# Designs tried in a protein design chat: VH-VL binders against Uncharacterized protein B0403.3. Part 4

Target 1, 247 residues: Uncharacterized protein B0403.3, of Caenorhabditis elegans (q11077)
Amino acid sequence: RRHFGDEYRINTPACDIVCEGQWKSEFHANFHKIYDTEYFEIPLDTAIVKNRANLKMFCSSTIQKYSCLRNECKIQRTPWSAEKHICVGHFDNFDRNINCLSLTDKYVQRECSNVCNSIKIEISQAEIDRMAEMDFSRQEKSEFVEQNKHCNVIACYQLCHEYIISKVCIDSAVAARSVVKSYYDSYLEREYTELNKDDQDELYSSFCRRVTPGQDENEFTANMTRYNNLTLDRMKNDIRSVFSILD

## First folded at step 4 (VH-VL)

Design a42 (from e3 with heavy chain S56T; framework fv_enfortumab)
Fold by ESMFold2-Fast, scan of step 4:
Structure a42 (fold): chain C 247 residues (1-247), chain A 122 residues (1-122), chain B 107 residues (1-107)
Amino acid sequence: as target 1 above (247 residues)
Amino acid sequence: EVQLVESGGGLVQPGGSLRLSCAASGFTFSSYSMNWVRQAPGKGLEWVSYISSSSTYIYYADSVKGRFTISRDNAKNSLSLQMNSLRDEDTAVYYCARESDYWGEPTYFDYWGQGTTVTVSS
Amino acid sequence: DIQMTQSPSSVSASVGDRVTITCRASQGISSWLAWYQQKPGKAPKFLIYAASSLQSGVPSRFSGSGSGTDFTLTISSLQPEDFATYYCQQTNSFPYTFGGGTKVEIK
């Protein structure tokens, strides 16, 4: 699910394969595993942010990757990526909050995975109507439902991780929550933006919009916002129910 | 290939001290969290302590908090457990164990040493 | 602390029998459960992680199941080399805790 915009795909030479390959090789050497985008990115707080040494080791090689892209490949701007967000954009914030993030690590993978995979994801009547208007096939409808499920799972992990932080990192909770929120907000923004770039219609991009509050600009958007709020409230209740033991 | 060898066990009087060591070889020691687990004669396994790869995060069982100190020297590939104020109930075989790397999946103790015996008796 | 309760504490079974060992957590641990085998006089050996994932090289007669609070280790056809004590362990939260163990005796 990692994407580049058209301008990066057109202007990205074979050189980027070398930079990426070196980074993946270093990741494998340092962590003894092959990098898998979703395995290490959703949920946040896997091997990468488990402790300060791992964070610094991961980010050292990530900085070298982006140096390689800039200096060897002459690529001035790159799209958002999880490793870039953690290591280039927000390293100081992750580093300062590593103690808190480490405490949440186990709960995120265990409890959040359970609650976020069990939530029911509803398709609004407005979306059903738009799919009918666009003559969606059975396969297209299935794809839309799965994309919507993906963004809802990401939003659920954000809410769950922030909830855990509020329970285990009392004095540092505000700062640590902002780090986690920024990560997931950026991830969802990237998903939403990539769907829009290749002439994806409003309906296809709405799968991320349903769980990200937006500004109301029309009746369809207002209906999506209402469904997003209902979905978020249900996620919050499910999370609280599962984590009652932490209270 | 992966080997963990414990040493430092022995007989000690109540209130005494012992320092256990675990020598690691065959893997990149600095990349793994380590644990101490003990087993009293004829009894089950009891987790004692955890130390992260960087030594930043350390946890203890309630029964040993304030008395035991876990530490590691990544340059020497060694894990240590300093045991103070020893009690009769600390009598056990002590194992060092490597915890699997956390890659978004549940962790487990994939390699264990053969153990070193600690006897606290007057 | 998360209490891990194993049942039975011991079992005697014949070669070829199906043996089932249960492990209950006092609170939800998702799939953060591992199973270990310990033979007399030896260190424990890892068998299963993530409640159901079998370690490479462990015979397929061993299987694990469960999630949340209730877990099971099954030996589908007991062999003489399976004489051992079996332990479950949670790594969901600190302190880590082991079950009390189940001694399997082949008669």
Scores: ipSAE 0.000, ipTM 0.397, lowest interface PAE 20.4, mean pLDDT 78

Design a43 (from e3 with heavy chain S55G; framework fv_enfortumab)
Fold by ESMFold2-Fast, scan of step 4:
Structure a43 (fold): chain C 247 residues (1-247), chain A 122 residues (1-122), chain B 107 residues (1-107)
Amino acid sequence: as target 1 above (247 residues)
Amino acid sequence: EVQLVESGGGLVQPGGSLRLSCAASGFTFSSYSMNWVRQAPGKGLEWVSYISSSGSYIYYADSVKGRFTISRDNAKNSLSLQMNSLRDEDTAVYYCARESDYWGEPTYFDYWGQGTTVTVSS
Amino acid sequence: DIQMTQSPSSVSASVGDRVTITCRASQGISSWLAWYQQKPGKAPKFLIYAASSLQSGVPSRFSGSGSGTDFTLTISSLQPEDFATYYCQQTNSFPYTFGGGTKVEIK
């Protein structure tokens, strides 16, 4: 039959889900693997930056996704996403540095993944005490702990990826580090924005919220800075030790 | 205690050659990029050459390119600068310097040797 | 190549004076600037990195500021041990380059 009333619309997937599904299907067709947000976003995926052809294929599909969202779904403003950052916001910067990024990839996938997934990242006692004082539910405490750990893992990958670039891509190292830093900084800002919905920002580490030492500093911020410096030193030592052994 | 000790300087005639050495101790030498910096009498600092921690990446100042060769022996904790076709303008005190590890922040030369004097004169 | 222009070339000052040294890059180097102190007959000593970060053990009277192309080293109250030549350096790109130096002389 050819009448498409409310019953047809009820059985039709949401427009944004259709656009997303097409994009994921094209990713599978082009790269012969399923796109997994955690797998491909942190660390920044090999397949995307392996060479210029792969970057262009990924970004062609991504541009089509955002065209679909804007033109078919009438969604004019979309939240930050990794694929949008790479393909819509910063394509020229990734393209210009593709030779360097492709050289670092095996180290990021092996050495950085080993370091950053094995690091014992602990939440500070000050944060635990603060949550207890605020009578957070068990679920709320679990969510804060998990998100702080996630932000620290992102910070670890940023440090490690930039370290590798400094070892492998000397002539283009500054520009390539800037591209990678921008990606991870934007990812951390997205995480910070999502977690700060209810004005609970003082519970988050400087890795998520990009706190500069001395900037609007109070006792809690000072304690967080001290703890984060200890965590950062541990991350740096772990990254350095891997490269001193293997290289 | 981090130490860098240069040797191999001396008096040489124009067109001659010298090999400078820098002995490193007190740190994991193989983890750090190294640099040579020179200073002519009464003049400022001039960067000469860079070598990465692995030795795979090497850069030179235009004034020495094609004449000087930087190298390192990580097993012996030593840095070398082979200087060929020396000119009177190469007369300077030569310092070896350790470059700080990169951790997402700008690098700098955190430790310097005492320097070794090279004099190119007829 | 990135040229580093340092000014003044020399300054005569007395103990207790505020001394300001400037360093200008011929192109943007973000915060990839370090400051060094050199006393006669000695190797340079590292003071400041990332334009404004003071090395542990360096007196708080030393401070650095700036980003991009214009940078400043300030000694808020000159001490006898501060009479030396100061150099800025960029590590943003090869070749690495130093400023011409500023000699801080006793008045």
Scores: ipSAE 0.000, ipTM 0.417, lowest interface PAE 16.9, mean pLDDT 79

Design a44 (from e3 with heavy chain Y57W; framework fv_enfortumab)
Fold by ESMFold2-Fast, scan of step 4:
Structure a44 (fold): chain C 247 residues (1-247), chain A 122 residues (1-122), chain B 107 residues (1-107)
Amino acid sequence: as target 1 above (247 residues)
Amino acid sequence: EVQLVESGGGLVQPGGSLRLSCAASGFTFSSYSMNWVRQAPGKGLEWVSYISSSSSWIYYADSVKGRFTISRDNAKNSLSLQMNSLRDEDTAVYYCARESDYWGEPTYFDYWGQGTTVTVSS
Amino acid sequence: DIQMTQSPSSVSASVGDRVTITCRASQGISSWLAWYQQKPGKAPKFLIYAASSLQSGVPSRFSGSGSGTDFTLTISSLQPEDFATYYCQQTNSFPYTFGGGTKVEIK
């Protein structure tokens, strides 16, 4: 049954915090890693896809978490999360490509971190000039810079992971890259949706959008997308260069 | 109360152009991906195009790729479909459909408009 | 592209009959399958998502089952308002595709 005015204070932990806490404890126990602020330490944690046993173990735990949220907490809709995407939405796709994805773990954990963190992803002078033209306050410029750096780092990890797949997955590279790209596409879409839920400013999330020119976008958005593509081309060249040397 | 209202349909000659619009109300339009679906007279449903909530991801059916352009204006709660180089086989009722939020689970078209009729006459 | 093959194309049935409609995907789509009902002159109405999850307000006589490539929509006891065309749809991969439809008509 249901009663009006049942929104009383509870002095015990919220149900969803308990479900999440149990899942985080199990993730730490199984993978010796911390899951912080709704995301993995790297955007797609390759320890999960290191082998089929790890994927099944991770997803068994994740399904238990979402069962807890639905059945015990009566939460019908939950926000997008990395673990939900992998285990609920796309388990079959990850499982089907596990042989390829497992080969990438050896490289992604170190090489992509080195490329994306040590090869400094900085805003260009053109971006700085563009921000000056838009009359951003100092606080707004700082926030714009940090948001764009965040999106650039995520994009770098995607490109690096896809590059590694192309290098190590002879037979199934296209399919495996599609799985990884789909994950990153959803990740970035969630970032953009979260940033713009208050209709603040599309500019703060433009690099997360990857909008293609010619899709009825305004000229400013098209220019930002073209600029972002130039930045991505530099990242692609850096990634290829580093791994060509490492051969 | 979710509502989707299509407009812009009509009669057009082969090779002509039309712009369809879909006016959304009763929900946060900027949070949902949107789709166009068409149905030729006496035939089944055919998916036409998809646009994500941010416009970052856009997809088309092969039959319309290069001729149709989907777009949205989140500030105006509107979805559009620009149809160029129209052919006889584009004759159909065109529906605007909202896709359920993607939360890592299977999606579906939970709300549909009433449809707007496009007739390409040769 | 994922082809959705729906069978039968039509079925003649009486009130109270059990009706079964089958939908087959040309490749695995997990549970990314929805079912819709369309009455003449009207827009489609959503019935079932994730292959087996019934939309709130849809009568319990409707049920869905299946995963991977083979899916079924069942109406356990057909009612007069159920005479309509039913469509399956996959949203697992672009382009999205619909089945050809099954018309449930009065015998």
Scores: ipSAE 0.000, ipTM 0.486, lowest interface PAE 13.6, mean pLDDT 78

Design a45 (from e3 with heavy chain S55G S56D; framework fv_enfortumab)
Fold by ESMFold2-Fast, scan of step 4:
Structure a45 (fold): chain C 247 residues (1-247), chain A 122 residues (1-122), chain B 107 residues (1-107)
Amino acid sequence: as target 1 above (247 residues)
Amino acid sequence: EVQLVESGGGLVQPGGSLRLSCAASGFTFSSYSMNWVRQAPGKGLEWVSYISSSGDYIYYADSVKGRFTISRDNAKNSLSLQMNSLRDEDTAVYYCARESDYWGEPTYFDYWGQGTTVTVSS
Amino acid sequence: DIQMTQSPSSVSASVGDRVTITCRASQGISSWLAWYQQKPGKAPKFLIYAASSLQSGVPSRFSGSGSGTDFTLTISSLQPEDFATYYCQQTNSFPYTFGGGTKVEIK
């Protein structure tokens, strides 16, 4: 609300909270899901690509949110977000591939979640030795372990979703796979950027660097090529084993 | 240019052993899964074995399980097939083949060697 | 195991003819099917992957179609260099399996 008699509008610290709250309320009303970064972003919530109407409905609300942030709150730059990626950055790509993406919904939410939450996550002796050499605190070791698990789970969801696309999409499988890969690539780029802002990039494991665009050139990660390939091969084998039933 | 060159074939008695090798060049060998395929004289193609890029995931055709062992040396760009307890039915030309590396896409054998001949006969 | 059945085992054709080869999987393999050409005394050459995707450099007279269990390879206008044996292959699940082959012979 604008107040008459003021020389200028009151800019409250809660302006962005109002815009976010309206969007979250619409998301809940339209999809019967509570928006939460943990729930919505990983895995990519396939309800929004279940059909073209859902995609358009989701993106209409998302455009309203960013319009609210720009016009009411005067916020011009925002960090990466899942809804911004889908609706502002890549809407055309999601729309063009909607028929294929819609076929994957049930598999991602059930089969990929089952396999990716049960994968074996290990840390190499080389990483343990590096943490000791860098004199990591107990908290830093804990953060390293959790970030490494996070990267493994994300890589698994990406590979699993791409695998399903290859099994169920006859036309445009390559394009649809690229859409999914781009989403997870951008998510991991955001994760790395946030760590790097705090000068804590040493907490990002060699596996995290391997699966994050532009970070695999690190010398330590290059020396971990065999180990990281083993990790990916194991993950791919686990995915294939689950989906042998689809045939 | 991608090249695969097989060697190690020959004449062997039933019950004998042979070790086949495949020398790879012109690509990053450690990034590709590899396969062995055989073809008996006048017969069709038969898949024999698969090894993943890391060497940790291995599969065999039922006809060779327990007798053949596939392995790779990524530092030397080489693929091997150790064949034990050879039978007359193992007589064939043996090809090594590179499998396409695009995850999530249907795979295929994009490059093949020239083949090496194994003859199991008294 | 997935069994791959090719039909016919051989076909006699003349230059300029349309040739159709069929391949049937004993269970669904989606589009995880490749086609290979083999000339006598030579290693197989890859022609088509993902059931219908033509390899760069392979003549456009070759085409593939099908999904699930039934697949076809078509040569729209047979040329002298096309007389060879053709094989389908599934890579959907281990063990990998090939069809029995179809020999395209001069009439």
Scores: ipSAE 0.000, ipTM 0.444, lowest interface PAE 14.1, mean pLDDT 84

Design a46 (from e3 with heavy chain Y50E; framework fv_enfortumab)
Fold by ESMFold2-Fast, scan of step 4:
Structure a46 (fold): chain C 247 residues (1-247), chain A 122 residues (1-122), chain B 107 residues (1-107)
Amino acid sequence: as target 1 above (247 residues)
Amino acid sequence: EVQLVESGGGLVQPGGSLRLSCAASGFTFSSYSMNWVRQAPGKGLEWVSEISSSSSYIYYADSVKGRFTISRDNAKNSLSLQMNSLRDEDTAVYYCARESDYWGEPTYFDYWGQGTTVTVSS
Amino acid sequence: DIQMTQSPSSVSASVGDRVTITCRASQGISSWLAWYQQKPGKAPKFLIYAASSLQSGVPSRFSGSGSGTDFTLTISSLQPEDFATYYCQQTNSFPYTFGGGTKVEIK
């Protein structure tokens, strides 16, 4: 009685949540899939690139989302997102390569998922020594392992998707590969920036940033490069092995 | 700037052994798969063996499997081929070759050494 | 194993001629096909990858085409420095295999 509506009101969602919710609802209606925060992002959902009509439908909804954020919510600068990359930053590149990208459907969703989700994450002695120097707790060690796994999975999907393109796309393989590589490179950069722990940048970002030895590299950097190469070799061999059976 | 230099070839009797070496310079050796390719006198090219950048994956042609061993030393930028139980048909010029690191695109051998001659004769 | 068959084994040609060399794979290899040039007494030189992509610095008179099992290397206007043996190679699966070579010789 003292406060009409105040204590019993249902809070209305923030403007950006409303814009996001409408986009997710349109995604569900158009593709018959429920969007989760990472559902279509890794691997890149082939329903979006199944044909030109699907790409345009997805990007029409995405443009409406960012228009909603800019015009209704007054949000002028937004962080990188998968849908923004595809529809705002690189639409022409995806559109020009749609015929090739559509051919990768079953392999990305099945074969790449199988090989990339079975990657064994091994920690180098240099990383173990570094964690000891920093007095890592059990929780911190577990978190480091999970972050390395996540970056390895993203890198694996990139390699696998590019390999599939090379197997199934003939005249446009180089251009289509560049589109996919750009997507996953941008995703890895996003993961790196979100980690942003000054004390642990060297550990958490080394694989995500694809550590390259410099002329004046130290022993730790050299060891990290060696183990990154071992992981990449393993991924490449596993990918080749899967496709040798299918061919 | 990229250079591959083979050595270790020579004359050997059937059943003998030879060790070939390839010295690499001008690139990050530890980042590339390396290959041996041979060519018999007046004949075409024949792939012999590949070793991955970390030595985790090694492949051989059926004709040399069990007799030849490929290895690398990334600290010394060197590739080796240990050849045992040599036969007359192993007589060839042996080339060291770097495989392109263009993942997702078909690979190819972008740099080759000048070759080292192996002659197996009684 | 994937067998690579080149034809012809040799071709006699004059400067300015158009030369075509074919390469056939016994199994589908998509675009996993490279072409090499080898001059007498020298190591092979890489020319083309992915069946049709020219190496930087290779003259535009060289072109590659084809997919799956049938591939062609074309030299549109033969120059004196082009007299050599040409090899195709598949890197689709192990073991890697080369074609038998095509010798382009002076008429």
Scores: ipSAE 0.000, ipTM 0.481, lowest interface PAE 11.8, mean pLDDT 80

Design a47 (from e3 with heavy chain Y50W; framework fv_enfortumab)
Fold by ESMFold2-Fast, scan of step 4:
Structure a47 (fold): chain C 247 residues (1-247), chain A 122 residues (1-122), chain B 107 residues (1-107)
Amino acid sequence: as target 1 above (247 residues)
Amino acid sequence: EVQLVESGGGLVQPGGSLRLSCAASGFTFSSYSMNWVRQAPGKGLEWVSWISSSSSYIYYADSVKGRFTISRDNAKNSLSLQMNSLRDEDTAVYYCARESDYWGEPTYFDYWGQGTTVTVSS
Amino acid sequence: DIQMTQSPSSVSASVGDRVTITCRASQGISSWLAWYQQKPGKAPKFLIYAASSLQSGVPSRFSGSGSGTDFTLTISSLQPEDFATYYCQQTNSFPYTFGGGTKVEIK
């Protein structure tokens, strides 16, 4: 996503830009893709897990990037990133499940993309009320809708990818689904944290937030929970419609 | 509250045709995939056909492929099974069944109709 | 196609007995296995999904276990209302397939 790409670039120090540039060049060389465009359009690019060689190539470059950040830039702690999650924190989990994850590539790129990019965004009355209270400009309302669409797309891809794993993987479906769920949970947590690090921007993160039943919740949170459940039910229905192609 | 009611069964000669219907109520029919399952007298359950919530995807058991056609009308909350070129081995009670909602867990048939009897005999 | 094999085909038991029914898939289906109970003249009733998860309202004496290819349904202390035929089913891949059934009969 263009907006997330801009935020990432703005927050990167000069030294980090050099480390990032080396990684992006290697990604382009290995996958014939541009990271910013491909990664943010598809939350988990299945080309990375298409086979073990691709995973190793991707993670070799990612390890070099984080070595660069630590040794050259003296950065001891970095925010969550997709490539760091896959390669630094969870490489063994992705590697152990590569045979299963490779089977999903056929479906995620086309089928999940078609389902998840067609989702209609409906904002809740609670969000409308809060936008009115904040006196949002037309541009701010547009940005809010786009951020909520982004969180919807991530959630949809999670459901779709887990569904595919459950249908095509033998004996490893539970473990592989857990790996993918962990990735998407961290991705959504990052989105929530970044959009909500200023209390004034809470609305931008409202759809990315999930509240479990029984938690202490106010009226706004309760309304968002109801809205999110309706949206997820629609996503589940759309995903089920592609079930038959998995045979 | 959830109800599935089958109809259209009866006695038919070999080579004949029948159309089964399943009337759904008590839930949002358009949100669920649906199945037909049959059971021959004194025998076990045999899966017959599946249709996605949108009708975009359909599957059949090999024993009925090319002879049976599953369809649904979401506006009328109804599921249908058109059975052509019927054989004596198609004699069975036919059930329609709703498949459970998916949330990363395996699916199952959570609600079944009462069944309608199809007898193929001369 | 995935073949589902149930054993035994029938079992004679008394109230209070422990009954074990086995279901075997011809290839791995992870936990994509459901169990159903059918009483004479009635439609099947759903009992267990995901190999081990009980439907709300199903008595705790029923339990399911297994993953991959070997699955078990256990009734820890048979009650009069449990005399029925039990079926396993895989929904991992099309065509969906049922086991041949296990009839639990009174001794």
Scores: ipSAE 0.000, ipTM 0.408, lowest interface PAE 18.3, mean pLDDT 80

Design a5 (from e3 with heavy chain S33N; framework fv_enfortumab)
Fold by ESMFold2-Fast, scan of step 4:
Structure a5 (fold): chain C 247 residues (1-247), chain A 122 residues (1-122), chain B 107 residues (1-107)
Amino acid sequence: as target 1 above (247 residues)
Amino acid sequence: EVQLVESGGGLVQPGGSLRLSCAASGFTFSSYNMNWVRQAPGKGLEWVSYISSSSSYIYYADSVKGRFTISRDNAKNSLSLQMNSLRDEDTAVYYCARESDYWGEPTYFDYWGQGTTVTVSS
Amino acid sequence: DIQMTQSPSSVSASVGDRVTITCRASQGISSWLAWYQQKPGKAPKFLIYAASSLQSGVPSRFSGSGSGTDFTLTISSLQPEDFATYYCQQTNSFPYTFGGGTKVEIK
């Protein structure tokens, strides 16, 4: 029941949505995949590193997106994104390791996807106790579980991708593994930063943490670190079992 | 408005320990990666340590690895550097530095504290 | 580790002079290079990031260029307040490393 002009304005796509839409359209046209989130359908879509031509094509479109955001939308600073990390900050690192990364595409798309989507993610007793203290609703508990699962799936893909690199990229494994680790570290750090915007989100912010125990750790952080290590050990065992033939 | 204030420096014997603190104000501390940088008298800048906003990623210069421990308390807006087994070559002004916004572009140290002096002498 | 080599170590210049400082990385760092200015007894001040992007409020006489391994900081017309030591820094790879510094001194 707003004035006609106000209703029209509310339904008009924002400039950044238009820039993003053009990029997603190009991604679909070039890679024949649907991109329906702000990130790839898997945390690092190996189709973009399948060969050097794909990387250059992907990054050409990404540079165009950020040009659109700066020049048409007047947006000078943007949040971290997977495509910006690969194409703006670290293109040379991905390009130098393209031969190794190309070899991983087959395994990450199938085997890592199957392992990481099937791994059981446990919630620590510390988190259960905290949910009880905060009197979580059914919806809040569901959101908590999904965020915990999301960050652990990302961690699983990192472990799986690094394992595959170690098995198929003998001469360049160390360098390629470093590139992939840096990408996943940035991805998880962004997830943590987005969730940790106020006191209500502090519980959620712990899911994406891979904290190395420090001298000043409190009891809560120490407990989360223990459960994360147990989950990571299980993930490593499951990955190794699936790929034992590559040993 | 953005302020970083270091404290905890002083004179210490070789083999001793010191804990440096950096008090942050005027920004959302929990959203920024933090660094320690030092400068020996009459010498250039030397990067010492990095800690990510979540504390999930920590890195050290080879010269301090195994002796220094970086940590942060996001609830208190505080960064710390625990320095053990101090050597004469650790004598320097120690700066707390904020790494630019986590926005995926090339990073830089946009704000620095005034520095705190550490003197390791027998 | 990535080594950052600055040249010259020192340059003597007069007000109005064009000053050029170079910084070379031992490995490719793309555009992950920042420049800092440090005056005696003071903390460093950030000048330039991403090799060529000026910090808001930094005079236009300062400019940066380069990519990969070779980088340059230029002061087109030196002013009295520009006499300082300048440092380059790479943040492309851990450990982070600084150049050795270039002292811009009064002639």
Scores: ipSAE 0.000, ipTM 0.447, lowest interface PAE 16.3, mean pLDDT 79

